# VH-VL binders against q67yc9: the designs that were tried, part 3

Target 1, 181 residues: q67yc9
Amino acid sequence: DEPVPTPWPHQFHALMFMNYSGDLSMIDLWYDWTNGRNFNIIQEQLGGITYDLEWNNGTSFFYTLDESKSCRSGQLEVGILRPNWLDGAKYLGQQNVSGFLCNVWEKVDFIWYYEDVETKRPVQWIFYTGREAHIMTYEVGAVLEDEKWQAPVYCFNKEKKSLSTKGALSEFKGYKEKAAL
Key: E = the ipSAE of ESMFold2; O = the ipSAE of OpenDDE; V2 = 0.75 times the mean of E and O plus 0.25 times the DockQ between their complexes.

## First folded at step 1 (VH-VL)

Design f3 (framework fv_fasinumab; at its last look DockQ between E and O 0.54; V2 from the best seeds 0.00; counts 0 for: pae E 14.8 > 2)
Fold by ESMFold2, look of step 4:
Structure f3 (fold): chain C 181 residues (1-181), chain A 120 residues (1-120), chain B 107 residues (1-107)
Amino acid sequence: as target 1 above (181 residues)
Amino acid sequence: QVQLVQSGAEVKKPGASVKVSCKVSGYTLTRLSIHWVRQAPGKGLEWMGGFDPYRGETIYAQKFQGRVTMTEDTSTDTAYMELTSLRSEDTAVYYCATGYSYGRWYFDYWGQGTLVTVSS
Amino acid sequence: DIQMTQSPSSLSASAGDRVTITCRASQGIRNDLGWYQQKPGKAPKRLIYAASSLQSGVPSRFSGSGSGTEFTLTISSLQPEDLASYYCLQHNSYPYTFGQGTKVEIK
């Protein structure tokens, strides 16, 4: 019948160019369903680097490694995105985007998701907030070394916070929290 | 899904105070950003203030600074707005409104409104 | 403070008509603009967020466009149940400010 979105591979690395009305960043996304972990390394244009580390048991850290050594940590009610998180998305047909013919889906109040018809890899996704993620590289099976998944020690001596995580990750966290309800 | 249930209508005299409650269900208050909006009879919507999750503090519209207080009780998932030194011009329906603290999906959810009538 | 100038203040139209409501911001607000519908005696309901994104459960006849300082809400084919007041809201900068509203009546 209608095409179904390809589930995310259990392990991959993607380099994403983020654009929000001219506010630019690059994000390294390390997705590792096999080991229950997800890591976004966020480089703001001419700015700092923020590390967003999530575990499938809900443990989360949002930190820097610069001199500020800031860290927010907490316990989310849900884990990382499941490979099939696009199940039930509404198919919108095909569209040419950036030279790729894509199947397009919408997940209401969250995302428009563009997948290359030929290769079945993600090309871009656009959050309902207007943030655009353009997939620059997509490396299926890539795994980040275990020692790089470790949050800094100063994350463990700080009290938990109820504040939200900033940046492009806000939409994914909002989606996960809403979907758990 | 998130639901906001507000306390009932109130009638007050000038100079009194009112405290309106907003009970959150279907989600925890600590993961929401609660704002308050009022609407005088026959008038438009007016933002009064709300919690800014990125600054970690409540921001009040200057018009109400000094006589409005917005608080939260996370043990009961209830937000409160207290307005003091009431005047007849404060007669309005008061709404709580919110979205997820992650992202900019503000005002996804609205309470049913609380009519506060201030008359001599 | 960012002033939101909404026009028209009221309008009457027939079922099936295309209706356009505009908001102008006194400063750039990117796409930090929402459109809200308020039926008599009810709380506001968000129709559009991020200037152009349709809220779930909202009929597709509603659409939003614009960025920066000029924004429009369009109802492509007005229905009787669309009798309401409509408001834009900027949430780019504190204080958050609403347009003054547009009352839509159906003939």
Scores: ipSAE 0.000, ipTM 0.483, lowest interface PAE 14.8, mean pLDDT 84
Fold by ESMFold2-Fast, scan of step 1:
Structure f3 (fold): chain C 181 residues (1-181), chain A 120 residues (1-120), chain B 107 residues (1-107)
Amino acid sequence: as target 1 above (181 residues)
Amino acid sequence: QVQLVQSGAEVKKPGASVKVSCKVSGYTLTRLSIHWVRQAPGKGLEWMGGFDPYRGETIYAQKFQGRVTMTEDTSTDTAYMELTSLRSEDTAVYYCATGYSYGRWYFDYWGQGTLVTVSS
Amino acid sequence: DIQMTQSPSSLSASAGDRVTITCRASQGIRNDLGWYQQKPGKAPKRLIYAASSLQSGVPSRFSGSGSGTEFTLTISSLQPEDLASYYCLQHNSYPYTFGQGTKVEIK
């Protein structure tokens, strides 16, 4: 039998180094399937911190806490990624990446996914758009306290043209919309 | 350094219930998976069940299904294993075991064991 | 359920001898196998994880090999303190299952 991708844990924390055509950022990913929520805290190399908070009911917020106090909010038709979102991925064999021997899979038109053979942790993933996420740390079962999943007050009472499409993992948004079919 | 400290030995009569505790120190329980393993006198190790973070639920070995309950209290970093309708065959040392984060669920830390004696 | 069969069930060897213990899975488990040492009256201790990776702090005389269905634990030069029972464990699928154990005695 061919290796099958490991389903994502129902909760985890990951620090990611993101590279897109030389634009670099560091992302704190808090995935929480159990409570139906997902949080990306994004530090751009040449920019401020942006917060991408998504709920499984489609509610999403994309905001900053600096002087701009910007927020875009809205409702998406799909929720956060399921733990088994890699089901049906095509196995491509093994590759050595960043000191790990990895099994590699492809979700056509979306992503290449690299998983450590030994520990089953994700090592990297590369979006079809060219964005490369390098997984620096991966903490299964880690949970961010409930009180920190709170959008700022200024995210309410205001409607903006842009929705969470501008979030750090907009490719995941695209996949979720396609996967709903 | 992670340590697992279990409650003390218990002597029970057939038909009774026992609840064994396992306190986690040096790490947070919310970031670990706790499993339970038992060993009857002079016999080998037998897996009973444990928390699966990928499924978000506790999985029990079929032999113990309906008789065992495994719970966790994250406020005190303590895991529990309760076994009901005890039989003399349940006389064993009961161990809790855990793994590190990063997708590593190997039993790399073990409690010292709790002897449960069931005698009529 | 995946059955784990160990061989031999017991052995006696002299200090300095090379000792080999085998573990066979009834179906493929990749490298989802660990080896555990249990000294008399003590809790088990992990020696090897992922079939071949040595646990930190474990003496280098211990090594593991294998993949799929055939696995081996080797002690290159047996020491008196190695008197123990040794168990393999598969964690590829539920229920997790242990081998029946191998008792190692030193003469």
Scores: ipSAE 0.005, ipTM 0.480, lowest interface PAE 14.8, mean pLDDT 83
Fold by OpenDDE, look of step 4:
Structure f3 (fold): chain C 181 residues (1-181), chain A 120 residues (1-120), chain B 107 residues (1-107)
Amino acid sequence: as target 1 above (181 residues)
Amino acid sequence: QVQLVQSGAEVKKPGASVKVSCKVSGYTLTRLSIHWVRQAPGKGLEWMGGFDPYRGETIYAQKFQGRVTMTEDTSTDTAYMELTSLRSEDTAVYYCATGYSYGRWYFDYWGQGTLVTVSS
Amino acid sequence: DIQMTQSPSSLSASAGDRVTITCRASQGIRNDLGWYQQKPGKAPKRLIYAASSLQSGVPSRFSGSGSGTEFTLTISSLQPEDLASYYCLQHNSYPYTFGQGTKVEIK
């Protein structure tokens, strides 16, 4: 039998290095299926920090904490990724990536997923958009303290509400919505 | 699978207005970004405008600003494109289009097109 | 505005031939480019997205390449059913702009 992707831990923290056609960023990812929330803290290269906060009830926030108090929020029809979101992906075999022997899976029109054969940790994600994610750290069981999950008060201002689909991992949002069809 | 069904062909006089509809099925309109593209007979494709989900606003091509209005009725999952002060050069097939790709929207779903003929 | 210069405007080739269509952007658009096929009397159909990603269901004889300012659509072995007009589209910045189109005829 072909290997299957390892479901995501219900809670983990990952630091990712992102490359999108030369545009570099770092994402501090906090995945918390247990509490139904996901947090992408995005540092642009020599830029600012943006916060992409997702809740399993479909509520999402995309905001900054600078003086602009920028925030967009929306209600989506889908929640956060389920732990077994990669189920059904096509196995492509093994490949050496970044010094790791990886099992590789593909979800068509979405992602090539590289998982270390030995440790079962994600190593790299390549999206259909060409965006590359390099998993730098992977901490199973790590949880961000509850106080850090609160969107700022200006996110609840009706005048600033709009669709919240932007983010460094927006491909995931696209997949979730498409898969919900 | 998203489907876009547009209203039927229109024949208009110069100076009149036309409103083309695009009904969405297979997915909720509120989560789609509808754009409009037209094509004059024997000519290429021309982007008219569309909704930017990141900006939360409709963006119009400068060529049509002040003359085009794009709206949505979420209760009926229908998008509309109204073009006023019609001219003969507005004779074209008008398409609504949408997609699932993020970053900037591009179009993997298209309506069947609506022919709008402007003639005196 | 970003101009998309598409070439050639038309071509005629035989079945089995390799066909190449090029689009040049007036400025860098990364990979924010799609290729569309439009058969006579039909709505456009997306063939390629993100410059080089093949749309699901599209024959593998179609491929896209390039980034930045130079992009290419290739039909490795032209088939009779490929008779159509082809367009590139940049969606890197507003306004979105199409190439002028390439009409492909089969000899």
Scores: ipSAE 0.029, ipTM 0.680, lowest interface PAE 5.5, mean pLDDT 90
ESMFold2 (binder alone), look of step 4: mean pLDDT 90; pTM 0.932

Design f4 (framework fv_fasinumab)
Fold by ESMFold2-Fast, scan of step 1:
Structure f4 (fold): chain C 181 residues (1-181), chain A 122 residues (1-122), chain B 107 residues (1-107)
Amino acid sequence: as target 1 above (181 residues)
Amino acid sequence: QVQLVQSGAEVKKPGASVKVSCKVSGYTLTELSIHWVRQAPGKGLEWMGGFDPEYGETIYAQKFQGRVTMTEDTSTDTAYMELTSLRSEDTAVYYCATVRYYGSGSYPFDYWGQGTLVTVSS
Amino acid sequence: DIQMTQSPSSLSASAGDRVTITCRASQGIRNDLGWYQQKPGKAPKRLIYAASSLQSGVPSRFSGSGSGTEFTLTISSLQPEDLASYYCLQHNSYPYTFGQGTKVEIK
């Protein structure tokens, strides 16, 4: 019988190295399915820190804490993949990656997912677009304290919604494309 | 294997409405979004709208806003596009097509329905 | 709205020829571009997604390149079955917009 991908733990913390066509970043990923939230803290090699804070109820914030005090917010159903999001993935066999023997699956047209055979921890995933997410540390059950899931006050002053969302969605997708997931 | 099957051709008078269906098999509408694209005879492709799960809403091209309604019935895996106040310029083949939303991105139109010809004639 | 302009609007070439179709966006769209083939009387079919990724089952003679505002679709060795109209699509922002299409005919 072919191996099946392991469902993700309901909560974990991962420090990740991202490579997208030579653009490098480190991502501090807090996945919290239990509380319906996901946090990407993105440090670009040649840039500042961007915060991607998303809730499963559709609330999403993309912000910076530098002097620009930028924030984009939206009511979107984004960022939170179910723990079993790899159900139905196509098994591709085994490969040695970063010192780990991995089972490899493909979620067709989306992603290749690499999982350590022995520990079942994710080792890396690679988007079809060429973005590479490499897991540096992986802490099952780790939860970021509630007060740290707080968007800055300047995120809440924007109540205006356009009849046309094209500009806002384009900007939102630009931020989202920097995330590990 | 994903398959989209659309309802048959329609002939309508100006001012009438038309409702085209698109039945999805091989996947569920909880993972796929359906968008609608039309093509007038001898013309190119024109995007009309579709559901965006990241936004949580159906987005319509401004040209059709107020006279188009796109809905989905997840119990039957069928999407619908209803266009009202039909004009002769609405004569076209109407296509449904899948859009996959994968967290940070979208990859549109990997599968298409066969098309439904709607003719608006007095 | 983002305008997508294709060049040429039509072309005629011989079997075995290399064919290049260009698509230009009126503003930056990153790699949010797809290429679609429509044969006479048929629904369109996706050839390329994410500007350069070949759709599964599509022959390797098709390739895409570019990012930002300038994109190309190349057919390295044109075959008779490639007689079709080809469309680019930007999906970087709403509304999604198609190019006007390029009609490819075999001599």
Scores: ipSAE 0.000, ipTM 0.520, lowest interface PAE 11.5, mean pLDDT 84

Design f5 (framework fv_fasinumab)
Fold by ESMFold2-Fast, scan of step 1:
Structure f5 (fold): chain C 181 residues (1-181), chain A 122 residues (1-122), chain B 107 residues (1-107)
Amino acid sequence: as target 1 above (181 residues)
Amino acid sequence: QVQLVQSGAEVKKPGASVKVSCKVSGYTLTYLSIHWVRQAPGKGLEWMGGFDPKYGETIYAQKFQGRVTMTEDTSTDTAYMELTSLRSEDTAVYYCATGPYYDFWSGRFDYWGQGTLVTVSS
Amino acid sequence: DIQMTQSPSSLSASAGDRVTITCRASQGIRNDLGWYQQKPGKAPKRLIYAASSLQSGVPSRFSGSGSGTEFTLTISSLQPEDLASYYCLQHNSYPYTFGQGTKVEIK
């Protein structure tokens, strides 16, 4: 009888405003379940651009395109977030957020998720860590062109390390790895 | 932002007990894992114990088992550490420290209290 | 118990110098290691988590590396405000254990 969260579309683009303990960033999220890939392009308020490219087979790259040519690559035990990742979430009722009337759910010890009752778009999610994602735009069916999903050549010349992705969605990887335990 | 505020300094006699408080603001205590760390004057940091959400219980370092009790009052968002049978070597600054549940990459102790000096002297 | 050994116990360097502090675990701890800075009279502050991830608000001159049993904290260009004691912490298994600390002084 209670509302159930809407599964994520198999492909979408979202522009997000991220706030974590006063550190602000803007993130272009390209979710592509159909092709087994996920891309976060992160613009720090007081910094450069970092790229978080993830594949469903666990291959992940976290890199910059500036003069430092930094890249961390690794093989994770978990893939990208599944469309129905909110299955089993606890319904908490309705709340007005950023001009939207939202249904609110909680994955206990992980995340609060806010969804517009009218359009079913995500409006906001807040991790238990205090990291807040505010969804500015939401474009269902948007796909980044295949040629854009290319890690730089210097990512393939580095010794692979255990990947600890910093940034907006590192909590999703932690949650999925904990669930695998 | 998460903020931890501890009770004030205390002077105790050997054999007495001390109870230090740690008030949480800017977040709900129930979603945090509170641990306690001490530091003797001029020495390094020593972990005493803390809440483990995986086990659902508080884990104590063997050195302190039987003398330490860590409790929480979620209605006031306050954590407590009580140490009994005090000895002169228990003279130290006692810190509460915390991190959110299930944050693998943030890990433990991204927030700290200011510390409480406990002096044990005869 | 997992023993954490730091080296050196103390060091003195000039502003602008590159400083490296090492932490060694007596058994494998994966990347379950943090680095903490403690300035005189203050509570510790986390600099690095997950062995190599920079804590928000920490200057980019700080970096961490390593996994398993050997870890390093590097300060690429030492500044006067970096005068402090530095501690590693393993949280791979109970009891959690700190290294003995490294005191960094500026000449």
Scores: ipSAE 0.000, ipTM 0.452, lowest interface PAE 14.9, mean pLDDT 83

Design f6 (framework fv_fasinumab)
Fold by ESMFold2-Fast, scan of step 1:
Structure f6 (fold): chain C 181 residues (1-181), chain A 120 residues (1-120), chain B 107 residues (1-107)
Amino acid sequence: as target 1 above (181 residues)
Amino acid sequence: QVQLVQSGAEVKKPGASVKVSCKVSGYTLTELSIHWVRQAPGKGLEWMGGFDPEDGETIYAQKFQGRVTMTEDTSTDTAYMELTSLRSEDTAVYYCATWGRGYSGYFDYWGQGTLVTVSS
Amino acid sequence: DIQMTQSPSSLSASAGDRVTITCRASQGIRNDLGWYQQKPGKAPKRLIYAASSLQSGVPSRFSGSGSGTEFTLTISSLQPEDLASYYCLQHNSYPYTFGQGTKVEIK
């Protein structure tokens, strides 16, 4: 039989290097299926920090803490990625990536997923848009403290802004929708 | 395979408006950043404007600000560029283009161009 | 606006010759520069992205170099099919700006 992708652990922390058309960023990913939440803390090479806070009930906040005090929020039809979100992915064979021998899968019109053959950790994934995530660290069982999972007050006090149907916010929304099982 | 197919040539009178279309096939328009570039006969390339995916905003070159509008119809995967108050110096080939990075490497796709002639 | 100055405006060379085109930015643009080839009657085609990376499907005789304010496109061994106009494009900041172009002709 062909290899099947490893389900994600219920909780983990990953530091990711992101490359999109030469735009570089570092992402601090806190995945927490147990508590129904997911957090991407995005440090852009040429910009500030953007926070992508997601709840399994579909509530999502995309905000900054700099002087712009920007916040986009919305109620999505899909929650955070399920641990088994790669179920049904098509196996494409093996490839060497960043010193790891990887099994590679494709979830059609969505993602290419690279997993280390020996440790079963994710090594990279590439969205169909060309956005590449390179997994630098992978800490199974790591949990961010509850106090950190709070959107700033201006996400609630200012008039709520719908998530963009275009651009980076729309792109992130699309990834979540394509990943839903 | 991404293809950008533009509408046919137009002949307009001075003061008229023209709306050029760019239909995306082989990919979803919502995932592409569309730019518009023009070229007057025998002259070089001139960037008119395009969509900035990181800001979610369409940016226009100041020379065209107030006369150009770039829109998209996601239901038909078609991008549009409308130029108003046409002058003889607007006679040019107008291109839509998209470029970026994909799983097959970096990509760069252009429409075939639309000749807009402004004459009496 | 960032001004892109190309040189030369035109050149004529023989098949097999090494050809170099220069592009200068009025301010620093890092490596946010692409090189485009346009053959008569055709849409432009990108040859180089990120100042020095070869676009997929482009012959290896084309190469780009430079960063900051001075950039070069080199054709190591000019071929008849390289008859075209060449343009640099900065995409470091809006508005994006092209150089004025270099016309390459074969003797």
Scores: ipSAE 0.000, ipTM 0.468, lowest interface PAE 15.7, mean pLDDT 83

Design f7 (framework fv_fasinumab)
Fold by ESMFold2-Fast, scan of step 1:
Structure f7 (fold): chain C 181 residues (1-181), chain A 121 residues (1-121), chain B 107 residues (1-107)
Amino acid sequence: as target 1 above (181 residues)
Amino acid sequence: QVQLVQSGAEVKKPGASVKVSCKVSGYTLTELSIHWVRQAPGKGLEWMGGFDPRDGETIYAQKFQGRVTMTEDTSTDTAYMELTSLRSEDTAVYYCATDLRYFDWSPFDYWGQGTLVTVSS
Amino acid sequence: DIQMTQSPSSLSASAGDRVTITCRASQGIRNDLGWYQQKPGKAPKRLIYAASSLQSGVPSRFSGSGSGTEFTLTISSLQPEDLASYYCLQHNSYPYTFGQGTKVEIK
């Protein structure tokens, strides 16, 4: 019998190292399916911090807190990934990655997902674009305080701009949109 | 793994009420959305209602509004569906169904085994 | 209410045959469509979600396609254990509505 990927817990925090063709970033991912939201706090190697705040109803903000006070907002057609988003993934076997023996799956030629055989934690995932997310920490049940899930006031009193995001969860949003086609 | 276990078959007279239970194991009712679907003998599936986590409200199909009440007891992880003023056309197998994902693209990932309710005089 | 119409209402085919079932929505539902299999005397089981995504554990001979108003469930090589009724479900808006079902019989 082939192993099946483990559904994501309803809430978790992960610190991720992201590599995309040599562009490096560190991402704090706060996944909160229970409250229909997720948050990526992205520190670029050669840039500032960007905030990717999303609600499952499609409301999303991509903003900065530096002097630019930039904010792009929109109502997306897709919400956050559901916990069992890997249902239907194709099993590819086992590989050793970063000291873990992993079961590996791919879904719709979009993403390759690596999960520790022993603990079932995600170890890494690689998008079809070549973007690699390496999961450094994984804290099941961790929840960011409610007051932190607020977009800055200037997201609401500025002209709406086209929403464009980058990072692990922006690739997941692209996947959902592609799968919906 | 989620499992839904429903109460046993019931025989009722017209005008009576019935309350079917659905015990959840493997997860809690705080993590799930429970819906109710019925199927009359030899007929298709009919959605009756379910919990909508977007609004924190239970939504009922218009046909059953006023006769059906869906409740949950989170302390025992048990959902209930009560149907009143029973008629012979309410004879059906009643299913509870749930999804681990509140906003899944298909809501019914797991199903109970069904409860046959027979209404006859 | 969104009306879901399936065709055919029943079909008979031989083992190994390719069979298709169509589901039409009375208005656009995007990909908010699932397919469910119900074997005689049993509770339904989900086969397909999001119109085209195969549920884990479901044999690869099952596939779904379509978007908007026209959807298809395909069984590429019918097996005796596939004798069942098949239902589509839209969950784009309340009330959720099922198609009337397609009964698949094996010759």
Scores: ipSAE 0.000, ipTM 0.460, lowest interface PAE 15.2, mean pLDDT 82

Design f8 (framework fv_fasinumab)
Fold by ESMFold2-Fast, scan of step 1:
Structure f8 (fold): chain C 181 residues (1-181), chain A 123 residues (1-123), chain B 107 residues (1-107)
Amino acid sequence: as target 1 above (181 residues)
Amino acid sequence: QVQLVQSGAEVKKPGASVKVSCKVSGYTLTRLSIHWVRQAPGKGLEWMGGFDPEYGKTIYAQKFQGRVTMTEDTSTDTAYMELTSLRSEDTAVYYCATSYYYDSSGYYRFDYWGQGTLVTVSS
Amino acid sequence: DIQMTQSPSSLSASAGDRVTITCRASQGIRNDLGWYQQKPGKAPKRLIYAASSLQSGVPSRFSGSGSGTEFTLTISSLQPEDLASYYCLQHNSYPYTFGQGTKVEIK
């Protein structure tokens, strides 16, 4: 009779404020399960913009559009999160966060997920690393135009193992590996 | 504040195995990423592998793949690096290194280092 | 694998001198670069993270700069205690790779 986390909609857009021990960034998240793709556009507080494009078949690109024209690409064993990725999460009770009364769950000792009791929108999630994603906007059904899901041409001339120690998707990639999703 | 304390020096014969320990004190192992780096006498630093929390797995450098195993015992806050089929070229000081995952840097780079463990491989 | 090339391999300078060590990556690594100091007989110590951020407790005479493929570590006024080997490390992709090191000797 305990609450169960709400499955993610098949498509949504979220603007997130990311805090990792005082390192701040804004992330423009485009989740698109229908087309098997996920896009994080990452603006560091004191830095440039990084693009983290992932396909459900495991193909990923981590690139910049600055003068360096850098790109890391590769094939991961895991794709994007499924809508029901929180199935099996352990319920921890309720907590007030950022003006919302939230139901809170923990999954695989990896992530703590906070969902508004009234609207069922995500309010925040915290990874075991201490990285905190605060969900500022949440637009169900929003889809980024197809032409925007294009990695730059220089991504296709340089393919290498694309394990990253940065990026908004890095914790979710770690979660998928631990959970064998 | 955080200290990494490694096991003592080892002398091994070619073909043997060695298991070096790295005990975390002043903090809990579960919140850290442990990496292993070696340095042959008079040579530079060489990364061997480490736990990647972003991918949830241990990554090994290709040169050591199949010969090295890195494990952790969270109940004792101790990390281990075991290297098998030792040869004379494996004579080196082996370091464990780690970082607080929630420090302000946010990067997986070596912030805290053990004192090093000398492993000598000789007949 | 990303190759990290340091120059010079060694240098000898007098106290008070400005010393610059360069590190070049074989491909773009953004600012995923750290600088490490290793004094004789001791474990390495981080001086710089994210290419240009000074580690807490490290003297302000140390500074880092660069992004992409070209990076520098500068010691603005060399002190006797700075006798050490200096290494750059890229952590942009696996395997992590160190530069070959630069030995800094004081005349």
Scores: ipSAE 0.000, ipTM 0.456, lowest interface PAE 14.0, mean pLDDT 82

